VH-VL binders against Probable low-salt glycan biosynthesis epimerase Agl13 (agl13). Designs and how they scored, part 20

Target 1, 156 residues: Probable low-salt glycan biosynthesis epimerase Agl13 (agl13), of Haloferax volcanii (d4gu69)
Amino acid sequence: MPNIHDVEVRDLQVNADQRGHLVEVFRSDWDEYEIDPEMSYYSMTYPGVVRAWHRHLEGQIDHFVCPKGRITVGIYDDREDSPTQGELDTFVIGEHNQQVIRIPGDCWHGFKAIGDEPSLLINYPTNLYDYEDPDEERIPYDDDRIPYDWNAEIHG
Key: E = the ipSAE of ESMFold2; O = the ipSAE of OpenDDE; V2 = 0.75 times the mean of E and O plus 0.25 times the DockQ between their complexes.

## First folded at step 13 (VH-VL; framework fv_bebtelovimab)

Design Q1 (from N1 with light chain V29I; at its last look DockQ between E and O 0.90; V2 from the best seeds 0.82)
Fold by OpenDDE, look of step 13:
Structure Q1 (fold): chain C 156 residues (1-156), chain A 122 residues (1-122), chain B 109 residues (1-109)
Amino acid sequence: as target 1 above (156 residues)
Amino acid sequence: QITLKESGPTLVKPTQTLTLTCTFSGFSLSTSGVGVGWLRQPPGKALEWLALIYWDDDERYSPSLKSRLTISKDTSKNQVVLKMTNIDPVDTATYYCAHRGYPGYKGVFDYWGQGTLVTVSS
Amino acid sequence: QSALTQPASVSGSPGQSITISCTATSSDIGAYKYVSWYQQHPGKAPKLMIFKVSDRPSGISNRFSGSKSGNTASLTISGLQAEDEADYYCSSYTSRNTVFGGGTKLTVL
C-alpha cells in the first residue's frame, strides 16, 4: 500500500496462452487513470541506470507501466501541503509483476532499471510535454534533499 | 580540505537582527548537490538545525524559526550568510555552519566550523 | 516534542560495549528513514560518526556501528576507550527538516 497521498497501484492482468500474453495497460474506465491521458511514450533503459529525479508542477499525473524488464520506481513527497510530506514510496514492477503506478507529478519521482536486461517503461501522462517550456524540474539522482539511495545494496 | 569558519558579532541585544557569515574553502556552492547549513547549540543543550542553502539557491528553514531566518549565499566569495531577526536571550548559543551534500552522504553535515558563541543580553 | 528521543546518559568501562538508542515517534517512522550520529567533545564541533543508519565515514573507527530496528536506531561503541567520552546526537531528516535527538552523555568509568 502506498504511503504517499494520491499514489496508486493497480495490478495488471496478464493473459497468457500458447501464443504469448496480453496485458491491458490502460483503460479509460479505470479509477487509477485520469480519463484522458494526453500522450504516451516509452523509454528503454539499460540495467543499473537510474532516471531520477524530476517532478511536474503544472498538474501532470504520470502512470508508469513496465512491460519488459524490471524497474524500481521511487516517489518522494516533497509537497508543502501534503499530509504525507516526507514519505517515500518504492515499487518494483516489470515483466513478472505487471502493475501500473499512478504518480502525482508534483512528487519527485524516477526509476532504476534493474535485472539483467533492458527495461521498457511506458508512461501515460495527463499533460502534453511542451518542448519549448517543459514542465519538469530535475535534480540529481543522489540529491541530498531526497533521503533515498538508488544504489543501495540489496540484501537477501 | 574542507574548512568552514563562522564570523559575526558575539554580543547582540534583544530585538536586534543577528547576522552571521560562514566563509568556507575546499568546495564550491556551484557544485551540484552541495549545500551549506547553519546550526546552533545553546550552552549545555542539544543541537538544533536552523537553515540550509543548496547550490541551486534552494533554501530550507527550520519550521519553528522560519519566520525569523534568512539564508543567502555568495558563491564567488565562498560565503553563506544567516540573518535572524528579533533576537532574544533564548537565542544565546554557539552557532555553527556546516557542509552538506558531499557525494555519498545523505542528510548529514560532514564538515563543521568551529562555531561562534553568540550571547544575547541587554 | 522532539522527533527523536535519546537517553540522557550512558556509561561503560574501558573495553566494554555500550549502545545508545534513538527512537522516533510513531508518526515519524516513515519520514525519518535515514539516521546519523554525531560525536561531540566539550568545546568542540560535532563530528559525523555514522550516516544512513549504519554507514561510516572515512576515517571513523570500526568500533562505531549503527543499526535500526523498527522506530529505534542504535549506536554501538565497542571496545570503549577514554576518548569516547563525549556527547552523542542522533539525527534524521526530510527534504524540509533536519532534526536532532536530545543528546546522550557517554561517560567512560
Scores: ipSAE 0.860, ipTM 0.933, lowest interface PAE 0.6, mean pLDDT 95
Fold by ESMFold2, look of step 13:
Structure Q1 (fold): chain C 156 residues (1-156), chain A 122 residues (1-122), chain B 109 residues (1-109)
Amino acid sequence: as target 1 above (156 residues)
Amino acid sequence: QITLKESGPTLVKPTQTLTLTCTFSGFSLSTSGVGVGWLRQPPGKALEWLALIYWDDDERYSPSLKSRLTISKDTSKNQVVLKMTNIDPVDTATYYCAHRGYPGYKGVFDYWGQGTLVTVSS
Amino acid sequence: QSALTQPASVSGSPGQSITISCTATSSDIGAYKYVSWYQQHPGKAPKLMIFKVSDRPSGISNRFSGSKSGNTASLTISGLQAEDEADYYCSSYTSRNTVFGGGTKLTVL
């Protein structure tokens, strides 16, 4: 269960047959999508690459899915008035564990492509991207302020 | 060699505003990830963090003292300034400035000034 | 009260191993997941000994080791030496706060 207030996770149904599979990733009647997305985009990320930390301050909610490859999603709550200020959530999602992660945009967030193949991230944010004045703040993925190490050694 | 040095008054009266300056060398506060913090230690007591300022002007303050503290920087002079309002005898302490954000280190103060004792008269 | 609790003192003889504990008083241990340790000799500024629970800065002897289990971090000093006599502080942080334990005075007998 998520540690951060308003982070939500939904398991996605993989509908498989002899031709392959189909996965619904967005439905407007799912609780995780109570506020409907306004757009969608995808990225392909090579193994080992980190895309973090990002946040949005004008109410955007993100919805991450990873239908191909595997990612670690990281979310850190730096919201000053949050009941979960200082909490960290991590999720490993991808082909092996298909989920949608609902991310309050004003939490710092990002992901790392893991495994040995590129990872496809699809996002369904609730705000349109404003090309002239983007609602996107960034700090380095290894920034001192966030007590998380994307490249920490994994011990068995 | 990273060095930091605190300067300011050593004897202050109650209700005054304490202004302390940290002058540093061997690093730049324009470097991504880097910060300078202020801490204090009352005689015979534990260390207490007061404030931090980062390269991107982000300021963080001890929650219990936030209303009394202001931190600022002058990157061109390699200085960070702490102001603490409404000084009280309980604020008598050695005050330190310290470096934060050394590559590979996270959330720690790795280089400290030698400290300056500030005594609040009664 | 400090969010991190340490014993007031600990003692050991040269050559022994000792352990100093640091226990989070809040149940939200996840918010304070990285623990660091500082050594402070009388009249001197603190010196960083351990960060990220168990990592040692360059130049710190492997006689100093750190660990964490549940809400409690530990600093272990093996092969105790007279120069290890000092105050030891644990510390942790979130993006908005840094906290220190109350300190432990180590006496080398």
Scores: ipSAE 0.727, ipTM 0.894, lowest interface PAE 1.3, mean pLDDT 92
ESMFold2 (binder alone), look of step 13: mean pLDDT 89; pTM 0.923

Design Q2 (from N1 with light chain V29T; at its last look DockQ between E and O 0.76; V2 from the best seeds 0.78)
Fold by ESMFold2, look of step 13:
Structure Q2 (fold): chain C 156 residues (1-156), chain A 122 residues (1-122), chain B 109 residues (1-109)
Amino acid sequence: as target 1 above (156 residues)
Amino acid sequence: QITLKESGPTLVKPTQTLTLTCTFSGFSLSTSGVGVGWLRQPPGKALEWLALIYWDDDERYSPSLKSRLTISKDTSKNQVVLKMTNIDPVDTATYYCAHRGYPGYKGVFDYWGQGTLVTVSS
Amino acid sequence: QSALTQPASVSGSPGQSITISCTATSSDTGAYKYVSWYQQHPGKAPKLMIFKVSDRPSGISNRFSGSKSGNTASLTISGLQAEDEADYYCSSYTSRNTVFGGGTKLTVL
C-alpha cells in the first residue's frame, strides 16, 4: 500500500492465449482513472537513465504503465498541507509486475529505467500539455530537497 | 574554497527586528542545486535550524518560527539575509549561516560560518 | 522538544568503542529516513561527520560509523581518542523541515 495520500496502484490483468497477451491499461470505470485522461504519450528510456524530478501545479494527475522493460517509479510528497508531507513511494513496475500507478501531479515524481533492456513508459495525464504555457516544474534528479538517491542501492 | 561569514548587530532590544547577513564565497547561489541556511544555538543548548533558501528562490522555514522569519538573497552580492521579528531574550544565541546542497553532500550543512553571538537585552 | 532524542551524555576510555543513539520521538509519517551527525567542540562551529545514515564525508576517519535500525540511528566511534571529546548532534530532514537532536556530550575518561 502506498505511503503518500492519493497515490494509487492497480494490478493490471494479463489476458493470455495462444496468440500472446492483451493488457487493458485504461478504463473509465476504474477508480484510479476517476478523472479521465486528456492525452497519452510514451517514452523509451535506456537502462540506467533517470527522468526526474517533475511536478505539475494545475491539478494534473499522471498514470504510469510500463509494458516493456522495468522502471523504478519515485514519488515524493512536498505538498505543504498534505497529511503525508515528506513521504516517499517507490514502485518497481514493468514486464514482471504490470501495474498502473496513479500519481498526484503536485508531488515530485519520475522514474529510472532499470535492468538491462530499454523501458517503455506510457503515461495517461489528465491535462493537455499546453505548449505555450507548460505546467511543469523541474528540479535535478539529485536535488538536495528530496531524500532519495536513484543510484544508491545496496544488495543485502 | 567555500567560506561563509555572518554579520549584523550583536546587541538588540526586545520587540526589535533582527537582521543578519551571510556573505559567502567559493560558490554561487545561481548554480543549480545550491542552498544557504540559517541556524542558531542558544548558549549551552542544542542547534536549531531556522531557514533555507535555494538557487531557484525556494524558501523553507522552521515550522515553529515561520511567522517571525524571512529569508532572502542577493545573488549578485553573494549574500543571504535573515530577518527575525519581535525579538525576545529567549532568542539570544549564536547564529550561523551554512552551505547546503551542490557541490556538497545531500541534506546536510557541510560548510559553516564562524557564527555571531546575538544578545537580546533583558 | 525535538523530534529526535539523544542521550544527554556518554563516556568511554581511550581505545574503547562507544555508541550514541538518535531516536525519532514520534512520527506517523516515517519521513526522517536520512540521518546525519555533527561533531562540535566548544566554541567551534559544528563539523559534519556522517550523512545518509552511514556515509562518511571526505577526510572523516573510518573510526566514525553510522547505522540505523527502524527509527533509531546510531553513531559509533571506535578507538576512542581524547580529541573525540565533544558534543554530537544527530539531524534529519524532509523537503520542508530540518531537525536536530538535543545533543550528546561525549566525555573521554
Scores: ipSAE 0.705, ipTM 0.879, lowest interface PAE 1.3, mean pLDDT 92
Fold by OpenDDE, look of step 13:
Structure Q2 (fold): chain C 156 residues (1-156), chain A 122 residues (1-122), chain B 109 residues (1-109)
Amino acid sequence: as target 1 above (156 residues)
Amino acid sequence: QITLKESGPTLVKPTQTLTLTCTFSGFSLSTSGVGVGWLRQPPGKALEWLALIYWDDDERYSPSLKSRLTISKDTSKNQVVLKMTNIDPVDTATYYCAHRGYPGYKGVFDYWGQGTLVTVSS
Amino acid sequence: QSALTQPASVSGSPGQSITISCTATSSDTGAYKYVSWYQQHPGKAPKLMIFKVSDRPSGISNRFSGSKSGNTASLTISGLQAEDEADYYCSSYTSRNTVFGGGTKLTVL
């Protein structure tokens, strides 16, 4: 269960058969998609690579799906008036755990590709990317302001 | 080698504005991830964080003292200045400036100045 | 109300092991994940001893260790030495706030 206000997680149904599998990654009638996405893109990320942190201050909401590979998604609530300010959510999603993560864009967020293969991330943002004036703030992945370590050792 | 040193008045009167300067060496506030903060400690009391300024001019303040505090930096001089308005005897304390954001460390002040005692008295 | 609570004092004899606790309020447990510890001798500036709950900065004795269980972080000092007598402060932070415990006076008997 998410700790951060407005973060939502939805399990995705994996329909597998002898031919492979099919996963609905977006439906307009899902509650998580209350606001319709304006675009979609995917990124491929090599294992171990961290893509963090960024945020959107103009109302964008992101929706992360990882159909191939595996990623850790990190979300940190730095919103001034948020009831969950200071909270951190981390989720592991991917090929073997199909979920969609709704991310309030004005939270700092990012992900790390984990596992031993490249990961594909599909995002369904609610706002168009503006090439001339991108709605993105970025800070280093190891920025002091966010109390999270992407490269912390994983212990069993 | 990182060093920091606090300077400013050691005696101030109530209602005045306290201005303290931190002069540092061994690092630059132009370096990504680096910050400099101010803390204080009343005699015989606990440490208290006051303010923090990062390389990108992001300023953070103690919620309880935010209205009285202004932190600023001069990267070219390797200085950080703290201003505290409406000083009161309860603000009597040793004031420290400290380095934050050294690679590998998170949320800590890893290098400190020696501190300067500021006494507020009529 | 302080976000972090420490015992006012602890004591131990040379060679013993002592533990100092630092407890976050329930409402702050999620926000203050990382805990650090500072040592402060009289008339001196604080010295970072532990960060990120259990990591030691370079040059810090391995006699100092940190752990966390639930909402309580602990600093353990093994093989207690006279020089360990000092005040110890736990600390934690969010992006918008850095907090300290009330401090613990460690006396070496």
Scores: ipSAE 0.863, ipTM 0.934, lowest interface PAE 0.6, mean pLDDT 95
ESMFold2 (binder alone), look of step 13: mean pLDDT 88; pTM 0.919

Design Q3 (from N1 with light chain Y32S; at its last look DockQ between E and O 0.74; V2 from the best seeds 0.73)
Fold by OpenDDE, look of step 13:
Structure Q3 (fold): chain C 156 residues (1-156), chain A 122 residues (1-122), chain B 109 residues (1-109)
Amino acid sequence: as target 1 above (156 residues)
Amino acid sequence: QITLKESGPTLVKPTQTLTLTCTFSGFSLSTSGVGVGWLRQPPGKALEWLALIYWDDDERYSPSLKSRLTISKDTSKNQVVLKMTNIDPVDTATYYCAHRGYPGYKGVFDYWGQGTLVTVSS
Amino acid sequence: QSALTQPASVSGSPGQSITISCTATSSDVGASKYVSWYQQHPGKAPKLMIFKVSDRPSGISNRFSGSKSGNTASLTISGLQAEDEADYYCSSYTSRNTVFGGGTKLTVL
């Protein structure tokens, strides 16, 4: 259950058989998705690598899916007028937990590849990436302003 | 070695603007991740955070005092200035400046000035 | 109203262990993960003792430890010494705010 306003999580149905499995990762009739994403891309990330933090201030909404490997997704609400300003959401998604996460782009967000294999992230953003003027503000993963430690010890 | 030192008037009158200067050494506000903040402590009372400025000119203020506070930096002089308007006797306190961020510890003030007592009185 | 509540005072004898609690009164879960503790002797600036709930800065005695359960963070001082007599403040922060508890006066008997 997300703490941050406008963050949404949808479980994805994994249809497995002797041939493998099929997962619907996007449907235009899903409430959690924006009806018309402008593009899609995937990134491969080695275990332990953190890709954070960035945000989009021009209205972009991201939708993260991890079909292979496993990632921790971090979302921090630094929006001044947000009713959930200061809140942090973390999600673990991946091959064994297929979910799509709707991320308000103007929240700081990122992810860390975890596990022992590379992770694939698929994103369905609502806005096109502008190569000449990218709508991406970036701060270091360990920026003091965001109270989250991507490399914190995990204890059982 | 990181050091900070507060300077400014020790006596101010009500309604005036208090201007305090933090002069520091051992780090630079041009370094990514670094910040300098101001805090205060009324005599015999708890600590209170006032403002914080980061290397990239990002300014943060206490929500309750935001309208009265202005923080600024001069990186070339290793100085941070705090201005507080409409001073009142309730603002009598020891004022501290402190280091935050890289290479310090996350989310805390790890190096402090000695503090300067500011008394507000007619 | 302070977002963090501490007992006004605690006391202990030399060699004993004492614990100071810090309870968050807000629902800010993010801030609660980064509770820090400061020690302050009379007439001195605060000194960072614990950060991120349980991490010690370099040079801080291992007699000081931090923990958290639910909405309550705790500072434990073991092997209490006379020099530990001071005020202790817990703190937490978000991107836009840093808050302190009301402070706890520790007396070493």
Scores: ipSAE 0.844, ipTM 0.927, lowest interface PAE 0.6, mean pLDDT 94
Fold by ESMFold2, look of step 13:
Formats: C-alpha cells, sequence, structure tokens
Structure Q3 (fold): chain C 156 residues (1-156), chain A 122 residues (1-122), chain B 109 residues (1-109)
C-alpha cells in the first residue's frame, strides 16, 4: 500500500495463451484514471539510467506502466500542505510485475531502468504538453533534499 | 580544507533582531548540491536545526521558527547570514553554521564552525 | 519534545559494547529511510559519526556501527574507550525539515 496521499497502484490483468499475452493498460472506467488522460507517450531507457526528479505544478497527474523491461519508480512528497509530506514511495514494475502507478504530478517523481535490457515506459498524463511553456521542474537525481539513493547496492 | 566561522553579537536584548554571519572557505555555494545551514544548542540542551540555503537559492526553515527566520547568502564573499526576529531569553544558545551536501555526505552536516555563544539578557 | 527519542543516558565499562537507540515518535521525518549520528564532547562542535543509517565517514573508527530495524535506529560502540564518553545525537531529515534526538550521555565507568 502506497505511503503518499493520492498515489495509487492497480495490478494489470495479463491475458495469456499459446499466442502470447494481452494487457489492458488504460480504461476510462478505472478509478486510477478518473481524470482522463489528454495524451500518451513512451520512452526507451537503457539499463542503469535514471530519469528523475521531475514535478508538474499545474495539476497534471501521471500514469506510469512498464510493459517491457523493468523500472524502479520513485515518488517523493514535497507538497507543502500534504498529510504525507516527506514520504517516499518506490515500486518495481515491468513485464514480470505489471502495474499502473498513478502519480500526483506535484510530487517529485522519476524512474530508473533496472535489469539487463532497455525498459519501455508508457505514460498517460492528464495534461497536454505545452511546447512553448512546459510545466516541468527538475532537480538532480542525487539531490541532497530527497533522502533516496537510486544507485544503492542491492543485497540478497 | 573546508572551514566555517560564525560572527555576530554575543549579548543582545529581548525583542531585538539577531544577525549572525557565517564566513566560509574551501567550497563554493555556487556549486551544484551545496548548502549551508544554521543550528543552535542552548546550554546543556539538544541540537536544533534552524535554516538551510542551497546553491540554487532554495531556502528551508525549521517549521516551528519559520516566521522569525531569514537566511541569505553572498556567494562572492563566501558568506551566509541568518536573521532571527523578536528574540527572547529562551534563544540563548551556541549558534553554529555548517556545510551541507556536495562535496560532503548527503543529508548531513559534515563540517561545522566552532560556534558562537549568544546570550539574551533578561 | 524531539520527534526522535533517545535514552537520556547509557553507561558501560572499558572494552564492552554499548548500543544507543533512536526511535521515531512522530510523522514529521520518520526514521524509515536515513538516520545519522553525531558525537559531541564538552565545548566542541558535533562530529559526524554515521550517515545513511550505517555508513561511516572517512576517519571514523569501525568500532562505531549503525543499524535500523523498523522505526528504531541504533548506534553501537564496541570496545568502549574512555574517549567515547560524550553526548550522542541521532538525526533524520526530509526535504523540508531536519530533526535531532534529545541526546544520550554516554558514561564510561
Amino acid sequence: as target 1 above (156 residues)
Amino acid sequence: QITLKESGPTLVKPTQTLTLTCTFSGFSLSTSGVGVGWLRQPPGKALEWLALIYWDDDERYSPSLKSRLTISKDTSKNQVVLKMTNIDPVDTATYYCAHRGYPGYKGVFDYWGQGTLVTVSS
Amino acid sequence: QSALTQPASVSGSPGQSITISCTATSSDVGASKYVSWYQQHPGKAPKLMIFKVSDRPSGISNRFSGSKSGNTASLTISGLQAEDEADYYCSSYTSRNTVFGGGTKLTVL
């Protein structure tokens, strides 16, 4: 269960047979998409690459899915009036754990491609991208302000 | 070698505004990831964080003291200034400035000034 | 009262191992991610001993170790020496706040 207010996670149904599988990733009747997406885009990210930290201040909600590869999604709540200010959520999603993550855009967020293959991220944001005046703030992925290490060693 | 030194008055009266200056060397506050913070410690009591200012002009303040504090920097002079308004005898403490962030360790104060004792008269 | 609770004092004899606890008692910062530890001798500025729960800065003796379980972080000092007698503070942070525990006075008997 997410620590951050308004972060939501939905398990995606993998419909498999001898031909392969089908996964629905967006439906307008899902609660996580109560505010409909206005656009969608995808990116391919090479293993080990971090794309963080980003936030949006004009009401955008993001919806991340990762149908190929594997990513760690990171979300940090720096919202001034949030009941969960200072909380961190991390999720590992990908082709072997298919989920959609609903991300309040005004939380800092991003992802790291993990594993040994490129990762396909598809996003369904609720705002159109404004090429003239993009609604995006950025701070470094290793910024002092966020107590999280994208490159921490994993022990098992 | 990173060094920091606090300067300012040692005796102040209630209701005055306390102004403290941190002068540092061995790093630049224009370097990405770097910050300078202020902390205090009343005699015989615990450490208390007051404020931080970062290389990108981001300012953060202790929630309980935010209305009384202002932090500012002069990167060309290697100085950070803390102002605290409407002081009271409870504000008697040793005040420290300290280095935060790159090239040090994340999320901690790794280099400290020697501290300056500020006594608020009764 | 601090959002991080430490015992007021602990004591041990030379050569023993001693543990100082630090428990999050509010939701302000939480002790769920990163905790640091500072040592302070009388009249001196604090000295960073442990950061990121268990990492030691360069020059810090391996007699000092840090760990965390749930909402409680621990500083362990092995092979206790007279010079270890000091105040010890835990600390944690978020993007908007840094808090310190109330401090623990370590006495070496």
Scores: ipSAE 0.604, ipTM 0.855, lowest interface PAE 1.7, mean pLDDT 91
ESMFold2 (binder alone), look of step 13: mean pLDDT 89; pTM 0.917

Design Q4 (at its last look DockQ between E and O 0.04; V2 from the best seeds 0.00; counts 0 for: pae E 8.3 > 2, placed apart)
Fold by ESMFold2, look of step 13:
Structure Q4 (fold): chain C 156 residues (1-156), chain A 121 residues (1-121), chain B 109 residues (1-109)
Amino acid sequence: as target 1 above (156 residues)
Amino acid sequence: QITLKESGPTLVKPTQTLTLTCTFSGFSLSTSGVGVGWLRQPPGKALEWLALIYWDDDERYSPSLKSRLTISKDTSKNQVVLKMTNIDPVDTATYYCAHRGPGYKGVFDYWGQGTLVTVSS
Amino acid sequence: QSALTQPASVSGSPGQSITISCTATSSDVGAYKYVSWYQQHPGKAPKLMIFKVSDRPSGISNRFSGSKSGNTASLTISGLQAEDEADYYCSSYTSRNTVFGGGTKLTVL
C-alpha cells in the first residue's frame, strides 16, 4: 500500500501463451487514469543508472510501467499541505512484477535501473511536453533533502 | 433508461448512523468504467460530494468526511449503500445518488431525484 | 487547497447571451484542469450540461458552451430562454476529491 496520498498502484494482468505475453498498461476506464494521458514515451536505462529527482509544477501526473528489465521507483512527498508530507514510497517493478504506478507529478520522483540488463520504462503523462518551456524541476539524485539512498547496499 | 432512486429514513436523531440505499436500473455496476456516487445538498446550499464506488470495487471518499463514511454495493440487486456515522444537525440535506458513465470521468451524468434527510436536535 | 467561486446571481433577457464564471481561489498543481457545469431547476436534481471544460453530453443544446482561461472557467448560454432560469454549479476534481462552486442563480427577465 502506498504511503503517499494520491500515489496509486495497479497490478497488471499478464496474458501469457506459447508465443509470449500481452499486458494492457492503459485503459481509459481504470481509476489510476482518472485524468486522461495526453502522450506516452519510453526510455531505456542502463543497469545502475539513476534518473531522479524530478518534479512537475503544472499538474502533470505520471504513470510508470516497466515491461522489460527491472526498476526501483522512488517517490518523495514534499508537497505543501499534503497529509503525507515527508513520506517516501519505493516500488520495484518490471518483468517479475508488472504494475503501473500513478505518481502525482508534484512529488519528487525518479527511478533506478537495477539488475544486469537495461530497463524499459514507459510513461503515460497527463500533460503534453512543452518543447518551448518544459515543465520539469530537478535536484540531484543524492540531495539530502530527500531521505533516500539510491545506492544503498542491498543485503539478503 | 438509466434511473436511480434514493431510499432511507427521512428523520434521523443525532449520533445515529444514517443508511441510504441507491436502487438503480438501466445499467450494470459490473460494466467496466461505471461508478455510482453519493452527494448531498443542504437546504439552500451548494452540492457536496461524499463518496463513490466503481465497478471494480474501488472506493473513494470525501477527505473531510472519510472517517464517517462507508460505501458498498450489491451488483446483483442493483444497489449501492452509503452509511454515515455520528449524524449531526449539520448533516441535514437532500442526498443524491448519481451514475458515472465510462465516458464521464470526474462527473455525474445521471442523478436520482434525491431524498431529504432531516437531523433533529 | 482551493475552492471554486461563482457569482451569486446573474440575469439576462430572452435572446441575450450570458456568462457565468467559476474561479479557483488557488491553483493546486493539476487539481482543477477539468471543469464541469450542472443545471438545477428548483426541486429537481442537477443535470450535467458541460464537462472537460467544453464538451457537451448528448442531448445538450449547443446554446450552452464552456471555456476556460487560466484559473477561471465560464459557462456561456446564448439565446436565453425562459427555461434556462435555474441554478448553475461548476465542479472540478482532484485525483481524490470532487468540489463544487457555490452556485449561481440565473434569472431570465
Scores: ipSAE 0.015, ipTM 0.626, lowest interface PAE 8.3, mean pLDDT 89
Fold by OpenDDE, look of step 13:
Structure Q4 (fold): chain C 156 residues (1-156), chain A 121 residues (1-121), chain B 109 residues (1-109)
Amino acid sequence: as target 1 above (156 residues)
Amino acid sequence: QITLKESGPTLVKPTQTLTLTCTFSGFSLSTSGVGVGWLRQPPGKALEWLALIYWDDDERYSPSLKSRLTISKDTSKNQVVLKMTNIDPVDTATYYCAHRGPGYKGVFDYWGQGTLVTVSS
Amino acid sequence: QSALTQPASVSGSPGQSITISCTATSSDVGAYKYVSWYQQHPGKAPKLMIFKVSDRPSGISNRFSGSKSGNTASLTISGLQAEDEADYYCSSYTSRNTVFGGGTKLTVL
């Protein structure tokens, strides 16, 4: 259960057979998705690499899916008027846990590729990327203004 | 070696504006990740955070005192200034400025010696 | 009401171990992940003793240790010494707020 207001998680159905598997990663009739994503892209990230933090202040909503590999998604609510200000959500999604994460763009967010193989991230943003004036604010992944450590040790 | 020192009036009257200056050495507010904050402690009471300014001019204020506080920096002088309006006797406290270093996750790792500010008519 | 609650006082004899608790209120459990601890002697500025729940700054005695379970962080002082007599404050933060506990007076008997 997400702690941050407007963060949503949807389990994705993995349909596996002798040929492989098929996963519906987006449907326009899903409530978790805004109508309609303006674009889609995927990124490949090597294990251990952190891609954080950034946010979108002009209304963009992101939708993260990880069909291959595994990632930790981090979302921090720094929104001034948010009822969940100060909250942090972390999700582990990937090949063996197929989920889509709806991310309010104005929350700080990012991800870390974990495991021992490259991870693929597919994003379905609600807004087009503007090459001339990108709606992206960035801070370093280790910026202390966000109380999260991407490289914290994992304990069993 | 990081050092901070608070300066300003030690006696102020109610309704006045308190202006405190933090002069520091051993670091620069142009360094990424660095912040300087103000805290206070009424006599015999707990610490209270007031305001914080980062290297990139990001200002943070205590939610309860935000309307009364203004923090500013002069990087070239290694100074941070705190202004608090509408001072009241309840604001009597030792006021500290402190360094917030990167990598420590929100702590104040170096403190000034503090300056006692008494509010009295 | 402070977001972090500490006992008003604790005491111990030299050589003993004592623990000071710091508990987040139920409404703030999710917001304040990292806990730090400060030591303050009378008439002196606070001194950072623990950060990130359990990390110790350089120069801080290994007699000081921090831990966290659930919504309660703990500072443990082992091998208690007379110089450890002081006020101790726990602290935590979000991007927009830094909070302190009410402080704990440690008396060394």
Scores: ipSAE 0.875, ipTM 0.938, lowest interface PAE 0.6, mean pLDDT 95
ESMFold2 (binder alone), look of step 13: mean pLDDT 90; pTM 0.929

